VHH binders against o13800. Designs and how they scored, part 14

Target 1, 230 residues: o13800
Amino acid sequence: MNQVTQFSGNSANLMLYWILKSYYSRFDRIMWIDTLGTFNPAALPLPCLEKTMLVRSFDAQGLKDAVDELESNLKSSEDQAYALCIDSFSNPIGLLMAQGNISFAHAFMMTLGRKCRILTRKFRLAVYLSTSLVYIKQLHLSKPALGNSWPFCLDHSYILEDQQHNKCLVHCNQSRKDLLGCSQLFLLLKGSFTHEYLTIDFYNGTPVSVSSKLHVSPSLYHSSTLNSPS

## First folded at step 4 (VHH)

Design f1 (framework vhh_7n9e_1)
Fold by ESMFold2-Fast, scan of step 4:
Structure f1 (fold): chain B 230 residues (1-230), chain A 123 residues (1-123)
Amino acid sequence: as target 1 above (230 residues)
Amino acid sequence: DVQLVESGGGLVQAGGSLRLSCAASGFTFSSYAMYWGRQAPGKGREWVSGISGSGGSTYYAVSVKGRFTISRDNAKNTLYLQMNNLKPEDTALYYCAAKEYFTAVSYSDYDYWGQGTQVTVSS
């Protein structure tokens, strides 16, 4: 609670659904900002969906307006716990940059990110963002989109790298010194955590197994990949 | 100059089907969540169903879930409610309403309302 958490990668949005499925009882209200038109109500249980306000915003101004609406709701509703999910944060910012004013787009992005961060400090609000990854050829490495200043708006940043056989390698790109979010993520998935990196197997949009780089963690489900007879 | 105009109500036998329509004008229809509510004589308003702007998310009251289907045609600026296996308890004035944000449990004020269409289910 009270944190800004980013998931980056092709499967990043699945983490937002999983968090809500697992923890919707902690929140009185949920705002989901859908910038892609891809929101799937079937992915959430009915009690979670009943708390969820869906906002479709395909541009940066719409995204800002939705966050401003959330702020208004937070100010008028003392002691309510809110979750904000933005799927995808990078999409409308990328569209704004494509319009040719990169400096304006960057300033807009940072202003909005700082606002979300401030709201988590003032109110009972958790913010979860999905963003894209950018592949850097020179380093043969993927990093989250939105540039070098963007991480200052985040408490936690996790990278999801697609692997073979519906697996996803999850590693902690950023965790604030006082919050240790990498350990928190593994506790959410169940299991003991001794390393920074995890492997998550996604089946039908749901994490079904988790393992560390050096140790195999107990499966949440029996996945076909871990328990497949030949 | 915003208008919501309901149609398709009428008298129908129990177990029958009816399709309601709501024609919208004067606003960007695809940007608004749309809702069906109803009010029976002597009772308060009851939420029946809601649908997000894109049609990707829907909500149903427990009393109608499995029998009613909400849908929309954004090209025609029209909202629909397909009502199957109608019961005498479904007798009510049915209203459509529009709101900028989709919520599965909205009993608060809407941005826009229609006048309603009467549905009467005989035994």
Scores: ipSAE 0.000, ipTM 0.194, lowest interface PAE 10.6, mean pLDDT 72

Design f2 (framework vhh_7n9e_1)
Fold by ESMFold2-Fast, scan of step 4:
Structure f2 (fold): chain B 230 residues (1-230), chain A 120 residues (1-120)
Amino acid sequence: as target 1 above (230 residues)
Amino acid sequence: DVQLVESGGGLVQAGGSLRLSCAASGFTFSSYAMYWGRQAPGKGREWVSGISGSGGSTYYAVSVKGRFTISRDNAKNTLYLQMNNLKPEDTALYYCAKRTAVFYSDYDYWGQGTQVTVSS
């Protein structure tokens, strides 16, 4: 833990639910910041919910307030492990940008992102963010929202690309250079992984190689639903 | 000096509603997150809900999610807790607090609290 991880795409929030469903026993406390009003308690086990503080954040200032609240909790909790889930990080920032001063909104966003990163280094904290994808016509690619400097606040970045039949491909995107090295995971949109893993390299948004298929541990990448007859 | 005065408690039947108020003075109210905590007879103190200084974020314990709504009026220096679908388990002395960490039971309360009793 102790890292900032971003998931981007229409199904990015399902990854946050899947992580908590799979790993909630590793955390003493969970803060879920809901910026869309879409939190689904039925998606999480009761023991996970009992550790969870639901935060409803209505704007960018509210999002900052919630992160400041988390910092206060971390400073007061000796040796407690925390998870922070933000669904969606891009929504309140996008609204702030729409209000006029892009430079102010960008500075606000980067300051908040750096704070999250610093907190993961100082405390037992894992941060998981969902954000939207935007298609950039000039670059002929889809990339996470929030611009080119935002990835410097992240340890891991994954792109979820919707597929037919309720499936997503998960691309690892930790570098924003000309050539992308990517790991592609197949998952169901219900937040459950298949047992297949592909490593795919992209160049200018196009897959250029598929190097392997790996069947991952069922206890790590699948729910009991994947072991049931469909 | 900081002063917090709670009101609005009382006796109510299960399934009923109450609205608690906390009047704050002696500090810049809008600059601080505010919390509601409670203590049931024979139990330790627990947090219930919180709200950021701007009102831009609200926080809830799982036991009250969907039933309680916290709000504030910064012009009136007043904190509110709307309590719906009350259960006997909600019976407690409710305190208004300014605190450093919401997950800890160690609260700084400046008021006497307001008693909420829920009958079956």
Scores: ipSAE 0.317, ipTM 0.681, lowest interface PAE 2.8, mean pLDDT 74

Design f3 (framework vhh_7n9e_1)
Fold by ESMFold2-Fast, scan of step 4:
Structure f3 (fold): chain B 230 residues (1-230), chain A 122 residues (1-122)
Amino acid sequence: as target 1 above (230 residues)
Amino acid sequence: DVQLVESGGGLVQAGGSLRLSCAASGFTFSSYAMYWGRQAPGKGREWVSGISGSGGSTYYAVSVKGRFTISRDNAKNTLYLQMNNLKPEDTALYYCAKDRYTAVFYSEYDYWGQGTQVTVSS
């Protein structure tokens, strides 16, 4: 709670569903902002859906309006716990950038991101974002979309790497509250809307169940293929 | 009551064309961005195309860009999707939806209402 968490990759939205499925009881209300028309109610338990408010906003202004409505609800909610899920945050911003005013789009994005972060500090709010990955040719790396300043709006950032056999490897890319940095690897079952298996591996901390089939990537910060240009 | 009624789907061979229509009522049509989405068998819903309230801006998913054209007639409260050079991968239930100013509970989301089936063979 009270954090802004980003998941990046082709399957980043699966983490939003997994979080709600696993932790919906911690929230009184959930707002899901769907920017792609891809919301899948079958992925969530009925009790979770009953507290979920859905907003369809495919452009940047609609995204801002939905966040502004959330702020109004938070101010009048009498200390209710809220989750905000945005799937995908990068889509409407990317569409705005494609219209040819990159400076305006970046300023809009940063203002909105900062607002979300401030709201998590003032209210009982957790924010979960899905974003795309962008291949950076000069560094031979895939990074979360939205540029170098965007991470300042985030408390946590995770990267999802697609694996074979409907699996995704989840890497911690950034953790603002973790002085030891990233300490978690997760393996998710991809392509399943009703059932998921999560294998957790920690570099240190609490002992967890680890699959003998979990393959640790050579580099936590290097992904060569999730968003290759072509 | 907000109503969105899709029509114009059917069976067509690869390379063919169809024009979908969406008749809207119960709200000020010109005040909302509108979009087309689709859901293929065994897959989740996906966004296809969007159009601003004024009709001045249009947006397309990469998979349909250059083949599909979205348009609207605000005087008739009707949204259109012209689909050309159809592919088997375009087979799906097509539905329209309006953008929202206000969040509504899942059970009230109008996006899963009536759709129009498009089947592209061979």
Scores: ipSAE 0.018, ipTM 0.369, lowest interface PAE 6.0, mean pLDDT 73

Design f4 (framework vhh_7n9e_1)
Fold by ESMFold2-Fast, scan of step 4:
Structure f4 (fold): chain B 230 residues (1-230), chain A 121 residues (1-121)
Amino acid sequence: as target 1 above (230 residues)
Amino acid sequence: DVQLVESGGGLVQAGGSLRLSCAASGFTFSSYAMYWGRQAPGKGREWVSGISGSGGSEYYAVSVKGRFTISRDNAKNTLYLQMNNLKPEDTALYYCAKGYSRALYEGSDYWGQGTQVTVSS
């Protein structure tokens, strides 16, 4: 809806394609910001493509320029429903961080994230982001990139962990206080909410089955980069 | 006075390539997004590609993605469109347009007269 949703993992972009394929009729216009050069038009039906503006952004400034363009389009809209897909959000931010000014990169990231969130509150806009995962050896787990402050820009955050035979384990990565976000994902995937994570089976970029398991990891839903003190 | 002068059009066979240029004058070129649009006889205008003032973001219609590349040279006040693997359906009058601001905005307050591209089968 009018919310910011993040998917994290090697297969996170497939969720963006699935959402557009399933729900493109709810949107009058779609902007897809491609930061990797990997956009696959064959993954989307023709009516969806006719609504889609493809923006190629090479760096963090390019990503900001594209979001500023979206804002201009939203201000000129006549109550039209928009979707914004960013594949990948973490890539250009990671490149900016690699240039050495981590504080600047973090501030840039948070400013852009807050702008996206504000736009969903002011306009009929849904935002869908893909981000990378970072493996943490000390905890033997993976969590989304971009640090502990980043989730404040998000309404929903989901982790997709690759498994054998094109299966993907999905975790809701929100605090315990925001379980409604997990329910929203289960509704989108046409599943019922009885557990805190799902397994999705992908075949040629399309989710083909969904199952749930009873195994809740607090570290995946609200984890910090550090272990909780005892 | 804002002036946009397109060049580089012509007749080419399917599978061929053309490079279009747009010479801009009368404004601070790097402060504005620039666009390429086209109009085939009897059809409406459609946007083909756009580029932000900094060159950091590019827009492409899905029909030309992978075949066309937009670029700009802010030192020369020139916009380019490299067109590869041309198809008969790419036949149109191609025009460049000045954006509303530095950011991409699929709209323009000024556009040129255009250069004709004809792709034979």
Scores: ipSAE 0.013, ipTM 0.458, lowest interface PAE 7.6, mean pLDDT 74

Design f5 (framework vhh_7n9e_1)
Fold by ESMFold2-Fast, scan of step 4:
Structure f5 (fold): chain B 230 residues (1-230), chain A 120 residues (1-120)
Amino acid sequence: as target 1 above (230 residues)
Amino acid sequence: DVQLVESGGGLVQAGGSLRLSCAASGFTFSSYAMYWGRQAPGKGREWVSGISSSGGSTYYAISVKGRFTISRDNAKNTLYLQMNNLKPEDTALYYCARGSTRYLSYEDYWGQGTQVTVSS
């Protein structure tokens, strides 16, 4: 724990659900900040929901207020383990930038990101963020949103690229130098987070890995559908 | 015994308005945050709007902000959702839900829902 981890892409929020399904027993409290209005309580087991505080926030100020509330809770707690999930971090910041407040929005974003990083160092806190990808035409590639300074607030950054047939390609964009790096590519079946398809250990800062047993339904081989909608 | 009973749904043309109500009983209504959620055919449940126990704080999904207004009447134990400028994409079963604690909480009780259908 004690890291700031970012997942970027159209399916990035699935990683946050996966982490909570897999590791909720390691946290005493969970705060989920929902900036899109898409939180799905049915995606999480009841014991996980009992530890989860849901904050709905659609603008940058609301996002900051929620993080300030978390800081207050951390300061008053007695060495409890916390998880913070923000789905999506980039959305309210992007809306602020779109209003023509680019310099202010960037300063706001960096201040908030540094605060999250500081909180992970001071308290037993793991932070998981979902962000969008931005396509750069000149380079023919997609990169995480929020500009060139933002990665300095992160310990780990993973990119999720949607593939055909409910598959998602996951690759490591950034990881701490003191951890074994990852250059491997992984496949994840969308909407199917079972340990049979993919093994993930982000609680300890380890990279995504393919499970030793890849299970594929026979009916998928007979599908005439070539492309899956996003 | 917690009960949440929604009403006010129906069929309207695009651009129209509807007002949903949720009658709450079996708990101290004024002590809980309340929410409206919706589920369209073939889609998961989507959060729409939330209101704190006092009514002093409200939140809206981006898709409805500026068009929908959430309110409550603690004396009548009733939650409302005023829906204006309705779009075909707003077609869904609308649910009233109680927060498990104050504003910062997941929903722990849901109503049966009221159907809203917006024609093109």
Scores: ipSAE 0.000, ipTM 0.194, lowest interface PAE 11.4, mean pLDDT 72

Design g1 (framework vhh_surovatamig_d1)
Fold by ESMFold2-Fast, scan of step 4:
Structure g1 (fold): chain B 230 residues (1-230), chain A 121 residues (1-121)
Amino acid sequence: as target 1 above (230 residues)
Amino acid sequence: EVQLVESGGGLVQPGGSLRLSCAASGFTFSSYAMSWVRQAPGKGLEWVATISGSGGSTYYVVSVKGRFTISRDNAKKSLYLQMNSLRAEDTAVYYCAKRTAVSYSDAFDIRGQGTLVTVSS
C-alpha cells in the first residue's frame, strides 16, 4: 500500500485485475480509471465491484479531473484505504504528445505523476498503472512508454512479456523496496486471470530467462514414487 | 441561490428506458462536477454517476455501467442521465447534486424534490 506501481505490456491490465482480485479486502474504496473503454466487470468478484467507482476518461484533462476527484475523496476520508487503477495511463498522454506540444504534454504527465506519488505518501492510497511498451530498434529491446523522467514517479515497475500458448511472464524492472535482490515473478494466462507464482532472486533489475524454470520438463529418466512407506 | 430541478421520471417496464434531466441555476455550472444520486424505497442515498465540470470524465457505480450514461450541456446548464435496460432494483427517487464539499467529499447538496422512477411489470 502507499506505493505507485506500473505494469507495462500488451497484457499489463491483467495485473491490475489480478491485484484487485487478490487484495480487494484491504481497500475500502477502489477507483478504476478506464481510458480505453475496455473495463471488464466480469473479471472481478461482486464484493470488489461493490467498492469500485468506474471512471471513463476521454482525454488527458479528463484523467486529471479523475485524479482531482480522488484527491477530494481522500481528503474527506483519511481513515479509509483507497486503490487507484489507471488502465491505460500512457494512452491519453500519448495522444496529448501526438498533438505536437511535447514540452506541455511532458510537463502535464510529470505533474500528474508527482501528484499521484504525493497522494500515496499523504493518504492510505495504492496506485496501479498500466502502460504500453515501446520497442527501440537501435537497442533491440522494449521498454515502458513515457520517456526517461517518468520512472522517478514510480516505486515499482514491472514488464509483461507475451509468451507462446497464451502465457505471459512478469519481470521486475524497478523496485525501490527490493530487499536482498528478491523479486516475485508471475506467470499469467493471456486473456484469463489465472496465474502461477514463484519467487526468483535477481539483481540490478535485469530480467533473467526463467521460462525453462517455470516449465520444467519431466526427465526422460525419472522415478516419481519416492515417498512410499516401505 | 443554487437551485436544481429534476424531471423525466415515470413508470416503465423492465428492460425499458428513461432519460432524466436536471436544470441548474444560481452558480457557474461548468465549474462544478455534477452527480446523480438515488434513494430506493426504505433505503439510504446511493451515488449513481458523476460527470466532471468539463465533461472529460464520467464516473459510475459498476452496477449501472453500460446501462446508464451521464452527460451535460454546459451552455444549457443541464445535466442528463440516460437509463437503458432498466431493472426493478433501479426503482428510486433520483436527485441531481452539485459536488460541494472537498472536506466531506461524499456530501451532496440535494435541493430538489427529485424525480421518481418506478420499474415494474
Scores: ipSAE 0.014, ipTM 0.420, lowest interface PAE 7.3, mean pLDDT 72

Design g2 (framework vhh_surovatamig_d1)
Fold by ESMFold2-Fast, scan of step 4:
Structure g2 (fold): chain B 230 residues (1-230), chain A 121 residues (1-121)
Amino acid sequence: as target 1 above (230 residues)
Amino acid sequence: EVQLVESGGGLVQPGGSLRLSCAASGFTFSSYAMSWVRQAPGKGLEWVATISGSGGSTYYVVSVKGRFTISRDNAKKSLYLQMNSLRAEDTAVYYCARGYSRAVFYEFDYRGQGTLVTVSS
């Protein structure tokens, strides 16, 4: 709760599904903004879907309209817990940048990011964003603002790196609560995340601790390169 | 004087399709989000779908996502709901509404008279 979390990479959207599968009971209402038309309802349990409002927004103005709708919903609720999932945040912003006015696109992105952050501080709201590293980092046309100001809209930032044998390594890129970097190791089975995983803490690129947050399935243990959950 | 007039309802077999229309007058149509809401016999109002004023965003209740499509024509001041793969539970009076749903209640300031959709064999 009260957080803005970004996941970046080719498989970043899978983290949004995993979070909702694992924690939907903590939310009274969920808004899922789908900017690509790729939402898969089969990936979520029925009780989660019953709480979920699906929004399709293919451009930056549509994304803003959806966030404004969420703000109206939050102001009309009293003490209800909300989750906002945006898959993909970077796609409509990248399209806006490609249309020519880079300064406007960057200002638009920062205004939306600040609004989401403010809403998490005023209401019982958690925000989860999926982003493309190619769109945000490669465009790099306002480098000081992208590098220095964008992270202040985020409480947590993770990078997903695809691995061999249906594994996905999750790196902690930014966390306001953590003093050390962290990584999470997942196993993708039958094309979907499980809730079993191991967390690896790093210090200057060296692993310093390993912990298990959830029960780890036998298949995950057998396919993992990590042998201890301590 | 704000007016919303629905049409297109009728009797259809399960698996069939219907297209609902709503003609709006008395306000600047393109400046408002528009919604479809329904009321099944003996039940309360249920929000179904919303479309933003520009048409850039569409919102659906999960049970109709992939089966229903909301659209608008701002030049004609018309709102539409394309309903495919209809089920018995879709039987309801469908209302055109100005505004949108909120988490705990509906923020609709005007509704039309409604059009009945009956799905039965």
Scores: ipSAE 0.000, ipTM 0.247, lowest interface PAE 15.4, mean pLDDT 71

Design g3 (framework vhh_surovatamig_d1)
Fold by ESMFold2-Fast, scan of step 4:
Formats: structure tokens, sequence, C-alpha cells
Structure g3 (fold): chain B 230 residues (1-230), chain A 122 residues (1-122)
């Protein structure tokens, strides 16, 4: 809980659905901000949907107004646990940048990101964002969109690289626990992520430490099979 | 506090045109996507078109694509629907709507006006 977590990549939105399917019972209210018109209610169980407010915001100003309304709701309901999912954060900001005033778009983005971070510190709020990846030819690598200053608004950042056969390679790009350079393999099943070797637990809004499959910790393997130390 | 007032409906012959207007108040108009929805006699509500807050993106139900054009004037806080090549099946009460709703009521809109009647008949 109380963290800002970003997932980046073509399959990043599936992580948001997986988190809600797995942990919706921990939230009293959920706001889903859909910037693309692609929200799929069939991907979530009915009890989760009953807690979920869907907001469609196709541009940067609409995104800001939705976050402002969330802040108003949080101030009226301080004892309730909230989740905010934004799918996609990078798209309306990218459209704003494409209009030619990159400095304005950057300032807008950072102001909004800082607001989300402050809200997680003041209220029982977890924020989950999906963003795009950008390939940088000069560095011969892919990195999350939105530039070098954006990570200062994040507690955790994960990169999802699509692989063959509905698999994703997951990199920890940034973590409050300083867990950098870790890689994991995920299997995509029926539109949902399933960890082949490791389980990332977002219980209470904070990811558990991630380790390579070569050094699998019992605490990071499917919890249901590790209730007994034997 | 949110108020939406539709106008511009009327009787028109098949193949004709009408322009619907919606005057909005009580919220930051430019920050919200706006939609037109309609209800034909004896049928449920049907979504017709949506326009983003900036006006940069538009979406239409397949049956009206190429015939209808949604637009907005944020300075005047007004939403428009230009309806061309009208057909008998377009006969309905048309509502202006702010798109903000719960997942349980996925097809419903939180706010709509009183509507304006469009009748397409010879």
Amino acid sequence: as target 1 above (230 residues)
Amino acid sequence: EVQLVESGGGLVQPGGSLRLSCAASGFTFSSYAMSWVRQAPGKGLEWVATISGSGGSTYYVVSVKGRFTISRDNAKKSLYLQMNSLRAEDTAVYYCAKEYFTAVSYSDFDYRGQGTLVTVSS
C-alpha cells in the first residue's frame, strides 16, 4: 500500500488486471483511469468490479481532473483503502508532447506525478501505472517512456519485454528495496500473468523482493505450496 | 449541479440533416470526454459518439460512422452532433452525456440532460 508502481511495455496493462484480480479484497474503492478506451470488465471478477469506478480521460487535462477528483474522494474518506490504476499514463502525456511544447508537457507530467506520490503518503492509496517502452539507438537499450526525471515520482518500476509463446521477461528497473538488475520469466495464460519460477506479491501495495530463478527463495515461490517449511 | 441542455431536434425526411447542440455547466467542460447517446422508441439507451476533452479524438458506433460528426467548442462549453444522411432507424431521443461511470453500470452515464427528439419520417 502507499506506493507508486509503474509497469512498462506492450503487456504492462495486464499487470494492473493481475494486481486487482489478486488483491481487490484489500481495497475499499478502486479508480481505473482509461486513457485508450480499452478497459476490459470481463478481465475482473464481479466483486472487484463492484468497487471499481471507471473514468475515461483521453487527454492530459482529463487525466489531471480525474486525479483531482480522486483527491477530493480521499479527503472525504480518510479511513478507506484506495487503489488507482492508470492505463496508460504515457499516452496522453505523449500526445501533449507531440504538440511541440515539450517543456510545458514535462512540467505538467511532473506536477501530476508528484501529486500522485504525495497522495500515497497522506492517504491509504496505492497507485499503479502502465507506460510504454522506448528504444534508444544511442544506448542500444529499451527504457520506460517519459524521460529521465519521471522515475523520481516512482517507488517501483518494472519493465516487461515480450518474448515468444506468450511469455514476458520482467526487469526491475527501480525499486525502493534497491533490487536492480533482476530478471524473471512470466507466462501469459488467458490474458493473465502466471509466474513460472517466482511470485511477486503486491499485498499491501508493496512488491516483495525479487530474485533470479537460480536463487529462488521459498517466500517468492507460489505461497500456497510453501505454507510448510518442509 | 452538473447541467446539460440539449437542443436542435425535430422532424426531418430520410436523407436529410440536423445539428444537435448541448450546453454544459457546473463542471470543467474541457477536462471531460463528452458523449451522445440515444434511445429509440421501445428500446434501451445506445451509445452513439464520444469526443475527448481537447477534441483531438473522436469515436463512433459503426452504424453512424461517416454520417455523423461529433464536435465541441470548449470556450462556449458546447457539444455538437452533425447528423447527415439520416435514416428512419436514427429516430430517437438524443442525450448529451458526461462519461464518468462505475464498472457495475458499465453502459450507463452518470449525467445526461432531458434529451432532444429526432424523428426521421417521410
Scores: ipSAE 0.000, ipTM 0.193, lowest interface PAE 14.3, mean pLDDT 71

Design g4 (framework vhh_surovatamig_d1)
Fold by ESMFold2-Fast, scan of step 4:
Structure g4 (fold): chain B 230 residues (1-230), chain A 121 residues (1-121)
Amino acid sequence: as target 1 above (230 residues)
Amino acid sequence: EVQLVESGGGLVQPGGSLRLSCAASGFTFSSYAMSWVRQAPGKGLEWVATISGSGGSEYYVISVKGRFTISRDNAKKSLYLQMNSLRAEDTAVYYCAKGRYSSGWYEFDYRGQGTLVTVSS
């Protein structure tokens, strides 16, 4: 899938590891951009690591350098399937904003985000981003960082909420194909590098279906309609 | 014209450390990514690490991540590779290269003469 997918929350990076652990065979090459210095190779199987190029990026310019390197690789005559994982996208952008030129930082962020989106349309590339959440007291809500324009660079956005017993709820915040908004939750077991999905479908805030354990090949997709005897 | 001169190789015990240096001249050093590549006896070239022109991004083969650190000093036009926790399999001639690794093929214009690293007891 040629899409840009964002995961947000304290445990958002776990989704990137889970996707690669589960689906690395679908990709010929993987680039992991580590902006935090926290990449854990033990979390991935050896065959996945063998096709992974690890990039440590310290700032926004470093992040751009890495994406430019990926673009150069994609423009080769290979027509290979690529995955790009950025953990965390929001960290170097936040540091750039802290330097005082908010307009420049925002323009840089949007330019880079659009570039990633364009690359997914032109090449066999899937992009997975981790970002932080920002709590908004006035709305009693947490939302992904990077402001109101940033979601236009995304095809899918998921929020991770930490739960008891080393579990994490993953729910849909945005999907280009989901006109009804968030319809699914996934329960992710943390800490053991083993993940099981428990899918809970909602309608107007109430659970309407529960599916224990997604298949061996789980999918992050949305249900279109409720089951009804029409 | 372009010149790359490596130094710092030698014999070291397993678990030991070495720091390799590369002095560059003849081009605008800060405008180019720089790489370390190695060749073990009887084997082909293996890319080890790359650092972007700005120094803002570092790239590693997984087998050396956490053990090796690539760095550069653009004012001194120098590239470095700090090698810690060395293993017998790290034994190779190490080359400084102008350019970057690109998904299984190397996009570097020049490389130096190399410096031998032997990890043995």
Scores: ipSAE 0.033, ipTM 0.550, lowest interface PAE 6.1, mean pLDDT 75

Design k1 (framework vhh_nb_b201)
Fold by ESMFold2-Fast, scan of step 4:
Parts: sequence; C-alpha cells; structure tokens
Structure k1 (fold): chain B 230 residues (1-230), chain A 122 residues (1-122)
Amino acid sequence: as target 1 above (230 residues)
Amino acid sequence: QVQLQESGGGLVQAGGSLRLSCAASGFTFSSYAMGWYRQAPGKEREFVATISSGGSTYYAVSVKGRFTISRDNAKNTVYLQMNSLKPEDTAVYYCAAKEYFTAVSYSDYDYWGQGTQVTVSS
C-alpha cells in the first residue's frame, strides 16, 4: 500500500500477476493498464477478475488518460484500497521517444511518474509497473529502462534475470523503505525439477511465499504449479 | 440468445438531462459487467462508463461528475443518467456486456446492443 514498485525484465509481468493472485483480497478495486495487448485473464482467479478493470492503452497519451481516470475514481471512493498495474510502462514511453521529441517524452514520463507517486501518498493505492531492461555493452550489464531520473519516482525496484532451464532470479535494485532489506527470489518456471520460493516483503513486512507442486507423468516428466499462499 | 436493448435516447437542449436504459436477457445478468460506449459522427467508438457485477463504477474523464451509471439486477437493466449535456455528447450510445472483469476498450466486450441516438442541440 502507498507505494510505487517496478519490476524490470523479460518476465517482469509475471510478478504483477503473482502479486494480484496472492493479494487481490487486500484490494477493493484493481486497474490493469495493458500497453502490449497481452493481458491474460486465465492467469488470475475469478474473484480477482471481478475487481479488475482492464484498460488497453498502446501510446503515451492513452496511458496518461487511464491514470487520469483512476485519479477521478480515487477522488470519488470511500477510502477503498486500489491497485494499479501497468504492463508495460516502458513500451509507450519508448514509442514516444522514437517520435524524435526526446525532451518532451522525458518530461511526459517524469510528470506521469510523479503523479502516480503523489496518488499513492494521497489515497490507498499501490502501483506496480513492469518495464524493460537495457543492456549496456560497454559495462556488460543490464539496467532498467527510462534513464537516470526515473528511479526518483519509485519506492521499490526489482530486476528479473532469466536463467537457463525455466528459472528466473529476482533481485532488489532499489528500496526506499529498506526496513527489512532487499529480498532475492528464485522463481522456477513450469517444467523445472528443482523448486525454490523465498518470502518477499511487498508491503513493509507483509510476507508473501509462493510454493510449487511437483507432478510426475508416465514418462517421468516433471512440472511445477505455482500455488497461492494460504 | 443474448439480447441487449437500449432506450431513452432523443433530442435535448444543451444543459438538459436524459436517462438511458439497457434491458438485458439471455444470460445471468448479475454475473456480468455492463458498459456504455458512444460513437459520434466521424469518430471511433469510445468508452463512457462501466459498472462491475459487484457495483464498482468507472467513468471516462470527459463525463465524470455529469453522468452516473447504475444497475438493477432484479430488472436485468443498466442505466446511464446523463446530466449537464453538451453538444459534444451527441452520439449513438451502445450498451455492452462482459463476463468476469470490466474493460474500457470496446473490443473486449462480449455482447452489444443496437444503440440509441442522443442529439444535444446548442
């Protein structure tokens, strides 16, 4: 609650689905802004979907309009808890930058980011963003997209590094709260024999654990199913 | 067979009010989200308002504070109360239904009505 959290990487959207699947009961209303056309309702439980408003916005203006609509609804709400998921935040901003108006695009991005942050301070709102990673050849490392000023709009930032054999390493890149420290998460995707899930503090001390279930087919195939915490 | 039938449109002076109704049949109305969309001459169909199965409402910024969406599950009907109408509100208004989650994009809705014309004179 009262936070702006970014997940970066090819699998960053999986964290948004996981948060909603695990914590939808804590939110009265959910807005999902889909900038890629990839929203998968099958990834969420029916009670979560019943709280979800889907907004498809493929450009920066559409993204701003959706956030303005959320602000209007927040002002009319009776102290309801809201979640805002944006998958992907970097996509429409990158398209805006490609138009050749880089200063305008940067100002637009920072204005929108500050607005989201202000809304989390004024209302019971949690904001979750997915963004891309940019590979820097000279330094042989990847960092979140959107430049050096963008992190000032974030309370938390996590990087998802795809590992070989359906494994993903999630690590903390930035945390303003840092009362319990950054957590590393090993997320094992479907089809893996070894399954490890660590507790993540998403809400300043609220633990989230994801368990996997192994099953064996007649051919000795192994696969995992992610379970909601009980 | 699913049917959505709009009514209540017409001609009104700027500053006036209209209430649109959409009568639904052929599905479990209480389990569906309902929405209103409009299409003005020469423009694409745009979102106006939606109401979830649980009663949560969402509005386009342009109509917030002037329009109110509501539903009556006993009558299988969704309403759009339109106040302080402007010439810019002139459009064909469509009722839409979607199972499970609500959506702003019209392409996400499962069922559509035939539409009702609203004309606001200057």
Scores: ipSAE 0.229, ipTM 0.635, lowest interface PAE 3.1, mean pLDDT 76

